VHH binders against Rho GTPase-activating protein conundrum (conu). Designs and how they scored, part 2

Target 1, 207 residues: Rho GTPase-activating protein conundrum (conu), of Drosophila melanogaster (Fruit fly) (q8t0g4r359to565)
Amino acid sequence: VSINALIRRDQQVTGTDSSLVPLFLEKLIGELLRRGSREEGLLRIGGHKQKTELLYNELESTFYQNPDNLDNLFRTATVHELSSLLKRWLRELPQPLLTNELIQLFYQCHTLPSIDQMNALSILCHLLPPENRNTLRSLLSFFNIIINLKDINKMNVHNVATIMAPSMFPPRYIHPSDNNSIAEQVRMAAQCCRLTNILILRGEKLF
Key: E = the ipSAE of ESMFold2; O = the ipSAE of OpenDDE; V2 = 0.75 times the mean of E and O plus 0.25 times the DockQ between their complexes.

## First folded at step 1 (VHH)

Design a10 (framework vhh_podentamig1)
Fold by ESMFold2-Fast, scan of step 1:
Structure a10 (fold): chain B 207 residues (1-207), chain A 123 residues (1-123)
Amino acid sequence: as target 1 above (207 residues)
Amino acid sequence: EVQLVESGGGLVQPGRSLTLSCAASGFTFSSYAYGWYRQAPGKQRELVAAISSGETLYADSVKGRFTISRDNAKNSIYLQMNSLRPEDTALYYCAADSGWYEYLTSPEEYDYWGQGTQVTVSS
């Protein structure tokens, strides 16, 4: 389900227009911060696959019954299962978070000199639909809170960027060809990690 | 208990073929990216071939000679090595990671590694 469809469902169920970020993501980030901000290897360590599948499958049904059921569902999971759920949700969006229209332009920012790169990334963030822009902004804020606690959780900006890059720049949107050399794919992956790193470090300055 | 177990290594003559197998257990096989790395004595570990659900990649030195494949029903990854050269002599490792970018950029931090299997190409 798309970000826009989730926000429309949220507005319909709650009767409010107060948020441009899916309620699911707000609650998931809140739970991850409350329970996981001091956990060594947060986002890095994977949760049990079968349990993560069950969480993902029940997500929408739980929300439609009662908003409190989502919080209860999250409390049955380990922090690592919730981390896996976040990464899966981002990768399985019908459109990437950075959108079909702009993701290649975000990627091509890797060719620009540093100052031009910062300016181009900021412009692209402003061109995102409000739902995608605010969702990205919330995620970058979340990543920065984790990195601020790196002495405890052992997750620096490079660690977070490397782990989250496939969810921010899913490979199928950047280099879908099976004929690419390993060297080319490694360079692509490295550039996606660097761009994710820059997005995290710039954070609020992008918006 | 998550494990990757390699097999099929050995001593082989130049120009011959060898097939390596990697058996995976303890996790959802189809959701992971897998690959073969090799390390010769005194050299850095290098990626030989990688496979995900939608992509395959090969090092330039082995492209056209090696083929990576997967069998989801058997939870196994294979590396078919044809036209072997003395330069292919190395300890071969099977590796798995939940993230494709992690797989390609940070091999030292991968989630799972096998113990390795020795391949020696010598007359």
Scores: ipSAE 0.013, ipTM 0.299, lowest interface PAE 7.8, mean pLDDT 78

Design b01 (framework vhh_8h63_2)
Fold by ESMFold2-Fast, scan of step 1:
Structure b01 (fold): chain B 207 residues (1-207), chain A 119 residues (1-119)
Amino acid sequence: as target 1 above (207 residues)
Amino acid sequence: ELQLVESGGGLVQAGGSLTVSCAASGFTFSSYAMGWSRQAPGKERELVAGISSGGSTYYADTVKGRFTISRDNAKNTLYLQMNSLKPEDTAMYYCAAEYSSSWYEFDYWGQGTQVTVSG
């Protein structure tokens, strides 16, 4: 289900127009921060794969029919399973968070000199649909809260960027070519990590 | 273009064996963690087996001791050998790939191949 469709559903269920991001993401981030912000290796350590699959499928089958039970779904999971659920949800969006239209432009920012790169990323963030822009802004804020606690959780900006890059820039949208060499794929992954790092560091300044 | 194409499904009697295969193309297969999940009608999707880029394996309790996951990096092919099949193994089986070193999440799913166990 798309970000826009989730927000529209949330507004119909709650009767409010103030939601800037999907309720699912607000609840998930809140739970991760409440229980996991001080956990060593948060976002890096994977949850049990089978349990994460069950959570994702229950989210798809249960949440849209009974949105009030989201808190129950999260309570049964470890923080690492919830981290895996976040990464999974981002990767399984019908189009990437950065959108089909803009993701290649975000990626191509790696070719720009530093100051132009910062300006281009800010422009691209403003060109995102409001739902995607607000969801990205919320996610970057979440990453910065984790990084601020790095002395406890051992997750610095490089660690978070490396782990989250495949969810921000899913490889299927970046490496669609049969002709990509191993060296090219590794370089592309490195560029996606660098771009994710810059997005996190700029954070609120992008919007 | 990243592609995953599953094959080898079919009808098998309870107690029988079947091997499903996944042909991968469009990416550096050896760098990806790979897995098999299944979904039966009215059931949740279940990860049944996973194999990391380094060869470490995972099996769900429901299949441990009966299923074996393996990969052939030279042929860009993933396999699931299923032994001692039970009617409850009846499901659509999906091939999945994950790019990052975190093999706990799978990014790419194929079209699936149907396995039906009668008996």
Scores: ipSAE 0.000, ipTM 0.103, lowest interface PAE 17.1, mean pLDDT 78

Design b02 (framework vhh_8h63_2)
Fold by ESMFold2-Fast, scan of step 1:
Structure b02 (fold): chain B 207 residues (1-207), chain A 120 residues (1-120)
Amino acid sequence: as target 1 above (207 residues)
Amino acid sequence: ELQLVESGGGLVQAGGSLTVSCAASGFTFSDYWMGWSRQAPGKERELVAGIYSGGSTYYADTVKGRFTISRDNAKNTLYLQMNSLKPEDTAMYYCARGDDYSELWPYDYWGQGTQVTVSG
């Protein structure tokens, strides 16, 4: 389901049009912060794969019939399974968070000198549709809260960027060169990590 | 401990089909991204297909529509079904394991490979 479709459904269910990000994401982030902000290795430690698959399938099967079931669904999961669910949800979006139109431009910012790079990233964030922009802004805020507690949870900006980069820049959308060499894929992954790091560090200043 | 063993390679005629397989052991197979790369003589290694633990797949443009990657989590086995083979598909094929949640690259382990030769 697309971000736009989720927000529209949320408005229909709640009877309000003030939703800025999908309710699913707001509830998931809230649960992760409430239970997991001080957990060592949050976002890095993977949840059990089978249990995460069951959560994802349960979410897709029941969420649209009864959104109130989110609270019960999340209570049965570990924080690591919820972290895995967040990463999976981002990767399985019909269009990447950074959009089909702009994701290559976000990626190509890796070729720019640092000053131009930060300016280009800010411009691209402003060009995102409001739903995607607000969702990205919420995620970056969430990451910064985790990083602010790094002495407890052991997750600094580099750790969060490395873990979240594949969800921010899913490999299928970056389109490796025609050769698809291992060396090229490693370089691509490194650049996506660097760009994710910059997005997190700039945070609110991008918007 | 951690082991990937490729098999199923051989000589096939252009236009033919072949399935290669990878038997994995020493880790929880269902938790990982798995993929196939290949290396032809004198060329660098190329990723041709990948499959996430959740079942979504990736294919290089050179093989899209001809190759199909699949996995059997109960048997800890990865497969690559290759159809409409071309002489340019001749290469050593390698099985790889990756992290499904954090990143696709770098791959943790490469097997010994299985040779696929496609004659004109």
Scores: ipSAE 0.000, ipTM 0.189, lowest interface PAE 11.6, mean pLDDT 79

Design b03 (framework vhh_8h63_2)
Fold by ESMFold2-Fast, scan of step 1:
Structure b03 (fold): chain B 207 residues (1-207), chain A 118 residues (1-118)
Amino acid sequence: as target 1 above (207 residues)
Amino acid sequence: ELQLVESGGGLVQAGGSLTVSCAASGFTFDDYAMGWSRQAPGKERELVAGITSGGSTYYADTVKGRFTISRDNAKNTLYLQMNSLKPEDTAMYYCAKDSSGWYEFDYWGQGTQVTVSG
């Protein structure tokens, strides 16, 4: 289910049109921060694959029909399973968070000198549809809260960027500059990590 | 108008104790998580301690066991009790307010200077 479809459903169920971020994401981030902000290796430590699969299936079968059951769903999961759920949800979006139209342009910012790169990233963030822009802003805010607690949770900006880069820049949407060799794939992964790092560090200043 | 006003900073000897306070106004203090961050010259701002609206606390590894965060909801005041102070605790200390249920610290006061002599 797309970000726009989720927001539309949220509006229909809750009777409010003020939220520009999916209710699912708001509740998931809130739960991760409430229970997991101090947890060592938050986002890095994987949840059990079977349990994460069950959570994802329950989300699709229950929550998209009745959002009121979301609190019950999250209560039974560990913070690591909720982290895995977040990464999976981002990966399984019908189009990437950064959109089909702009994701390659975000990636190509790796070719720019640092000042031009930051300016280009800011412009691209402003060109995102409001739903995608606000969802991205919420995620970057969440990442910065985790990083601010790095002395407790041991997750610095590099750790968060490395772990989240595949969810922010899913490889299937990125076209390497020249070819699809192993060397190019490694370079692509490094650039996506670097760009994710920049997005997190710039955070609010991008919007 | 939303305001956070820190006080209680000063010069203290290594091994000593000091309490800094934060007077909050312009919002419903009881509903928000609060925290203390610090910044020494040339270093990044570090979150030192936090306390939720329900009273749960967390501490940076650098201060764990030495510092205690507390709140007095009746007085709209946040406290940081600092014991066994070390020269490396020397910094400007900032009171911070969380913006929402996401525990994002979005507003900081002007700060109060704590200097620990050797």
Scores: ipSAE 0.000, ipTM 0.092, lowest interface PAE 20.5, mean pLDDT 78

Design b04 (framework vhh_8h63_2)
Fold by ESMFold2-Fast, scan of step 1:
Structure b04 (fold): chain B 207 residues (1-207), chain A 119 residues (1-119)
Amino acid sequence: as target 1 above (207 residues)
Amino acid sequence: ELQLVESGGGLVQAGGSLTVSCAASGRTFSSYAMGWSRQAPGKERELVAGITWSGSTYYADTVKGRFTISRDNAKNTLYLQMNSLKPEDTAMYYCAADYGSGSYEWDYWGQGTQVTVSG
């Protein structure tokens, strides 16, 4: 289900039209911050695989029919399972958060000199649909709260960028075709991590 | 390069209030996550409050409900409003900034301002 479809459903159920971020993401980020912001290895430590699978399936099968189920679903999960759920939700979107239209342009920013790279990334963020732009802004804010607590949770910007890059960029950028050399695969993954790092660091300046 | 200068520390009675400020130089202040850490004699330095570039905040359990962190990007200034002060709040208070250098440590630190709570 697309970000737009989630937001429209949320508006129908809650009666509010001011938020351009899915309620699911608002609730998930809120729960992660409330319970997990001080947790060592947040986002890095994997949750129980079977439980994360069950959470994702429950989200897909019931959440859209009963938004109150979200609080119950999150209550039973560990912060590491909720972190795994966030990463999976991003990967399972019908198109990347950065969109199919713009993802290649985001990736190609790695070829630009630093000043031009920053300007290009800002332009691309402004070209995102409002729903994707606000969702990205919310995620980058969440990541900045996590890294701001790095003395406690031991998660710096490089750690967060490396872990989250596979959820920001489609598999073709992280796990390229078998036709690509291992060196090319490593370079592409590294560029995605670097670009994710830059998005987190620039934060508000991108919007 | 970012320079951080704290001010506003002093002696205050238990139950009192105090605001400490941190002045930053440079036009990149708005891109930094900012925080207040404190170190009491014989204790490790602890992060008591943090604020992101977007204004999202964090508070340590020891100060939650009593302290409020805020920033004024136009003035390049960070604030910590401390209410209901306790003797255990006595510490040197340090302003910190994080640009996301990839380190487990804050990128920049001030020299600190002493807060002493009598009781």
Scores: ipSAE 0.000, ipTM 0.113, lowest interface PAE 18.1, mean pLDDT 78

Design b05 (framework vhh_8h63_2)
Fold by ESMFold2-Fast, scan of step 1:
Structure b05 (fold): chain B 207 residues (1-207), chain A 120 residues (1-120)
Amino acid sequence: as target 1 above (207 residues)
Amino acid sequence: ELQLVESGGGLVQAGGSLTVSCAASGFTFSSYDMGWSRQAPGKERELVAGISSGGDTYYADTVKGRFTISRDNAKNTLYLQMNSLKPEDTAMYYCATGEDFEALYGMDYWGQGTQVTVSG
């Protein structure tokens, strides 16, 4: 389900003006910060695949029927399973967070000199639809809160960027061909990591 | 449950060799990409070497020609043979797995690590 569809669902359920950020993401980030901001290896340590799959499937079936059940769903999960849920949700969006229209332009910024790269990334952020722009802004804010606690949780900018890059730039949108060698995949992943690092460091300055 | 248990770390003199191993359980090992990452105190984590389910390999420029990654699918074990060790190789070494190499690069599933210290 797209970010727009989730926000429309949120509006229908509340009957009032909704935030331009999906309620699911606001609640998930809040739970991760409340329980996990000081956990060593937050976002890095994965929840086991089977447990994360069950959580994702429960979210798909339960959330669209009863959004109020999010609090109950989150209570049964560890912070590492919630981290894996965040990464999976971003990766499984029907359209990437950076959008079908702009994701290749974001990726191509890796070829630009530093000053031009910063300007191009800022322009691309402003060109994002409001829902995607505010969702990205919220995620970058969340990452910076985690990084600010790096002395406790041991997660610096590089760690967060490396872990989150596949969710920000899902591989299927960058190199959908399964003909790519492992070396080519790592090269592209390294570029996505560098771009994610820059997005996090620039943070609020992008908007 | 999925588990990765690293072993084989220790103290070694510069120029020496060491092999670290990772015992995997709880998943179909042969179907997953595997890798080794490392992190020294105060440094960024880096992917050192990777090996696909099909045997294709990757090495970071810092270790090319010195390290060799291999896997034994019958034993569900991943290996990293480290030769010509340098003080700069001192780090905690982590075994990792992912459904694809980008997930592995992101370090979806980590073990507890094994410490390698190179004096010199």
Scores: ipSAE 0.012, ipTM 0.353, lowest interface PAE 8.5, mean pLDDT 79

Design b06 (framework vhh_8h63_2)
Fold by ESMFold2-Fast, scan of step 1:
Structure b06 (fold): chain B 207 residues (1-207), chain A 123 residues (1-123)
Amino acid sequence: as target 1 above (207 residues)
Amino acid sequence: ELQLVESGGGLVQAGGSLTVSCAASGFTFSEYAMGWSRQAPGKERELVAGIYSGGSTYYADTVKGRFTISRDNAKNTLYLQMNSLKPEDTAMYYCAAEGSYYDLWSEDEYDYWGQGTQVTVSG
């Protein structure tokens, strides 16, 4: 389900139009910060694949029947399973967070000199639909809180960027069919990590 | 029965290169995401590299730019080409398989593991 559809469903169920960020993400980030901000290897250490899959399916099928039960569902999962859930949710969006329209332009910023790159990324963030822009803003804020505690959790900006890059820039949207060389794939992955790193470091300054 | 058999490990001098291989059987190899993990004596196991069924890759910071993961779907074989080897790369290297588009950055997300192949870097 798309970010816009999730927000629309949240509004239908809660009876309010105040949030431009999916309630699911807001609750998930809150749990991750409450339980996991000081956990060594947060976001890096994955949860069990099958348990994460079951958790995702439970949330998809039951969340909108009983949103108040979301906290209870999260309590059954480890912080690592919740981290894997976040990464999976981002990768399984019908459109990438950075949108079909803009993701290639975000990626192409890797060709720009530093000052132009910062300006271009800021412009692209402003061009995102409000739902995607606010969701991105919330995620970058979340990443910065984790990085601020790196002495405890051992996750610096490069660690977070490397782990989250495939969720921010899912490969299928960046390298569709033109070249399948390993060297090209390695180069693409490196650029996506660099761009994710820059997005995290700029944070609020992008918006 | 899904089976993974690693080979190609051995002793190599610092600055040298080595390729380890993983022969897969008992499943449709081309549909599975594959990875390499390593464990050195006295250290925790670390996911080194991963490759999705579609060819997209992941590398740990410790090996980025030096190691290359690749797959040959016709031969049901996974490779890890290791260049500019350092003594710190000395470890038991394990092959892993995962059948879905999940996060390959964690060893906990792999469904199946091989027996491992030892790589020792002198130097």
Scores: ipSAE 0.000, ipTM 0.129, lowest interface PAE 15.2, mean pLDDT 77

Design b07 (framework vhh_8h63_2; at its last look DockQ between E and O 0.08; V2 from the best seeds 0.00; counts 0 for: pae O 13.4 > 2, grease 26 > 24.2, placed apart)
Fold by ESMFold2-Fast, scan of step 1:
Structure b07 (fold): chain B 207 residues (1-207), chain A 119 residues (1-119)
Amino acid sequence: as target 1 above (207 residues)
Amino acid sequence: ELQLVESGGGLVQAGGSLTVSCAASGSIFSIYAMGWSRQAPGKERELVAGITSGGSTYYADTVKGRFTISRDNAKNTLYLQMNSLKPEDTAMYYCARDEYSYGYDFDYWGQGTQVTVSG
């Protein structure tokens, strides 16, 4: 389900038009921070594979049926299963968080000199639809809270960027030409990790 | 739980063709980057081909132009079509997924299927 569809459903249920971030994401981030911000390996350690699959399927099947079930659903899961749910939800969005229209421009920022790169990324963030921009802003804030506790949770900017890069730049939307070399694929992945690192490091300054 | 089962290996003459297959069960196959690696006796395992969740393909220089990787998400099956086989292609072939979805550093491996090229 799209970010816009989630927000519209949330507005219909709550009777407010002020929310520009899906309630699902706000609740998930809240749970991850409350229970997991000091957990060693947060976002890196995977949850039980079968339980994570069931959790994702239950989320999909209960969405639009009863949003109040989110609190119960989250309570049954470990913090690592909730981390896996976040990554999967981002990857399964019908349009990437950075949007179909802008994701290639975000990726191409890897070719720019450092100062131009930071300026271009800021401009692209401002060009995002408000729903995507505020959702991105919330995620970057969440990542920075985790990184600020790195002495406890052992997750620095590089760790978070490497783990989250495929969710920020899903490979299906980064289109190297077919028949590339393995070296080219590795370089593409490294660029996505670096761009994710820059987005996290810049954080609030991008907006 | 995700299970990967390779099949289709066998004996083939130099210059011949062979297709190996990998059946995935217990997970959502389409979201993973998938790949084929191989290991010959006394050698290190090497990645030979990969395919992203979006269908983009990449190959090791040793097999480029001879091997073709493809996926059938409806059947949860990964394929490697091997043409113009050489004795140097003799190896155990392993199917793998990349949990991080870029398809260059695979964390999960199946049991393998043996390909032997004579001549």
Scores: ipSAE 0.382, ipTM 0.732, lowest interface PAE 2.7, mean pLDDT 83
Fold by OpenDDE, look of step 2:
Structure b07 (fold): chain B 207 residues (1-207), chain A 119 residues (1-119)
Amino acid sequence: as target 1 above (207 residues)
Amino acid sequence: ELQLVESGGGLVQAGGSLTVSCAASGSIFSIYAMGWSRQAPGKERELVAGITSGGSTYYADTVKGRFTISRDNAKNTLYLQMNSLKPEDTAMYYCARDEYSYGYDFDYWGQGTQVTVSG
C-alpha cells in the first residue's frame, strides 16, 4: 500500500487531520524510541525473521480493521523485530519512499561534488509528495535521535546509514551501470550508503 | 576487524553431501544475521541461505529442502549443510554478514570455499 493510500486510510480511521506520516509508522517509531533508543545495536541487530513476517502480515491484513490493537501487537515484539519491521516496510513499499520519479535523481547525487550534494538533495526533498517528504523527515529525525545516543546504543551515523541505505534505496529501484558486475553492485551499495549518511546528517536542514 | 574464513569445500559426486563452515573472528558474531552466497563462473553472486541473529532461517528456492544453514554463536561459526548436491550447485561459496542477505550488500565476507559437484 502506498504512503498516500495509508494516509487516506488513517484519515478515515481517525477522522482527524493527519501529519501526513502513516499512523502505523508514527506508532512504530514511537515504540522504537520508547523501548529501543538506548538498546545497543538498534536497527543493526536483526529480529527473528518469522516474527517479523508475522508482524508484517498482521499489520497488512488487520491494522485498519482494528488500529487499537497495534499497541498490543508491538508490545509482543522485541525492539529488534520492530526495527526489522521498519526496514522491511520501507523496502516493500509499492514505490520507494523517495518515489519512482525521484529516487534515481537522489541516487545520481552521488556524482555531484560534496558542496553541491546537500543543495541537490534538499531540492529533491522539496519535490517529494508531501506525505513522502513528511515521512522522510520523520524517519531522519528518528535516526538522528538514535545517533545522538550513540555512546549508549553504539549506533553512529555511519552505522545507521549502512543499515538503512537498502531501505532508503531499495536495490530493485537502483540500477548499477553493470548489472552483471558484483563490483559495480558493491559500489552502488556504497554510494547509497553515503547518500543515506548525508541525508541523515543534514536531517532537518534538508527541508 | 571481523574476518570470515570459509572452509570445507571440495569435490563431491552428484547426490552427495558436504558441509562448509565459516569461522568469524569478531566478538559480536551473535548479533548479526549471517548468510551464504555462492558464485558460479560467469554468473552473479546469489544468496543461498541466511540465518538471523535469533536463528530464523531462509533459503533460496533452488536449495530449499536440500541445504541447512546453522550457527554456533559460542564458536562464532556459521555452517551450511548441503545434501543432494547437484552439478548446478558448483560454485565458490562465500560466508557473509548481511542483515538482509541481498546477495551483494555485504559488509563482511570471506575469501570463499570452492564446492564442485561432478555429474
Scores: ipSAE 0.000, ipTM 0.209, lowest interface PAE 13.4, mean pLDDT 88
Fold by ESMFold2, look of step 2:
Structure b07 (fold): chain B 207 residues (1-207), chain A 119 residues (1-119)
Amino acid sequence: as target 1 above (207 residues)
Amino acid sequence: ELQLVESGGGLVQAGGSLTVSCAASGSIFSIYAMGWSRQAPGKERELVAGITSGGSTYYADTVKGRFTISRDNAKNTLYLQMNSLKPEDTAMYYCARDEYSYGYDFDYWGQGTQVTVSG
């Protein structure tokens, strides 16, 4: 299910449209913060693969409906399963959070000097559809809250950027520039990690 | 219960060819990068080949031009076609998947299938 479809469904159920962030995501982030922000390795430690698959399938089959269903579903899972669910959801969106139209431009910012990267990323964030922009903003805020507690959870900005980059820049949309080598795949991954790091560090300044 | 089951290993003469396969059962195969690694006795595991969910392939320099990785998402099966085999290709070959990275740092491995190249 797309971000737009979720937001339209949320508006139908709640009668409000002020946030432009899927309610499912707000509830998931809230649960991760409440139960997991002080847990060592949050985001990095994976949940049970089969349980994460069941959670994802249940959410998709119910079209992410009403808050009571979400609360009950999340109670059945550990924070590490919820972390895996977040990463899975981002990776499996029908189009990526950064959109089909803009994701390659986001990636190509790696070719710019660092000051120009920051400015270009901010411009691209403003070009995102409002739903995608607000969802990105919420995710970056969440990542910064985790990083602010790094002395407890051991997740610094580099750790968060590295683990979340494949969800922010899903591999099927990002390709190395030439020859099919493992070295080029590693380089592409490093570029995506650096861009994710910049997005997190800039945070609110992007918007 | 996720299982990656390799098959197709065996003894082959130098210069020969062999195909190894990996069947995934009880879990999600599509959407994720897959790969093959190998480990010879007394050596560290090395990544040999990988393929993204989008079909892009990549190889270690030692096998480039001789090995071909492919996937069949309908059958949840990963393949490695190995041509022009050399004695130094002798190793246990492991199927791998990448759940949350860019397809070079795999997080789940099968039990392996032995490939022995005599010379």
Scores: ipSAE 0.105, ipTM 0.586, lowest interface PAE 4.8, mean pLDDT 84
ESMFold2 (binder alone), look of step 2: mean pLDDT 80; pTM 0.806

Design b08 (framework vhh_8h63_2)
Fold by ESMFold2-Fast, scan of step 1:
Structure b08 (fold): chain B 207 residues (1-207), chain A 121 residues (1-121)
Amino acid sequence: as target 1 above (207 residues)
Amino acid sequence: ELQLVESGGGLVQAGGSLTVSCAASGFTFSSYYMGWSRQAPGKERELVAGISSGGSTYYADTVKGRFTISRDNAKNTLYLQMNSLKPEDTAMYYCAAPGEDWNTLFSYDYWGQGTQVTVSG
């Protein structure tokens, strides 16, 4: 299933019809910003694995049965566990945020000169389904708020891009020319980090 | 707390086969890229095989065609089936996982204790 299914589920459970961003993401980002925007190493420092696993399982059970309890569930977790939860949620999506159809085109933007690259990325963002586009926009806005506080939280754009790149460009959706080469995988990783960096820096200008 | 425990190593004759396994705990195993590395005395640690959460595999040229990496997500176990073993395959074999904050094969943060494989000639 897709981000569309999550939004339809939100509408089905809450009775609201206008949200184009999953309720889970909206509430998780809000909690991370309220408690974690000034935490040193936010997104980089891992949460307790068993606690994050339990939190994810509680989320799936509690959210569907009673979405009003979601805020209470998040309050029981550290900001680092909530950061791990965000990355896990992106990993557990049935298809990548950038979609199966467009992710290879996003990746290939690494071959373009800077001006053409920005224009191509903007066009691709506009071609995303509205639900994916708004979800991406919300994530990039979140990352920019963290980076704006880098003197306190010690997270610059390169740190955020490096940590989040595998969630934005999961390797399984990007096909290197030599699938068995470590060197090719390292080059792919570097390009995905650079593209994530550019997406974050350009942010709102892409939309 | 992420934990990796290797087992299955031992002494085997050249040309023989051996399977080593890695029991993983403390993290969502099915979501991680996992790998096997080895280190012989006096040599650098070498990544010999890797497997993504989606099942795509990597093999070093030294083992391609002889070794097979696989995973059992229900049992949180990683396997390396080694065929046509050579004396040069003698090494400590380590199970590896990336950091818990990463959904990536870009680097490995967690290593097990290792299991010794000795191939006699």
Scores: ipSAE 0.000, ipTM 0.117, lowest interface PAE 17.4, mean pLDDT 77

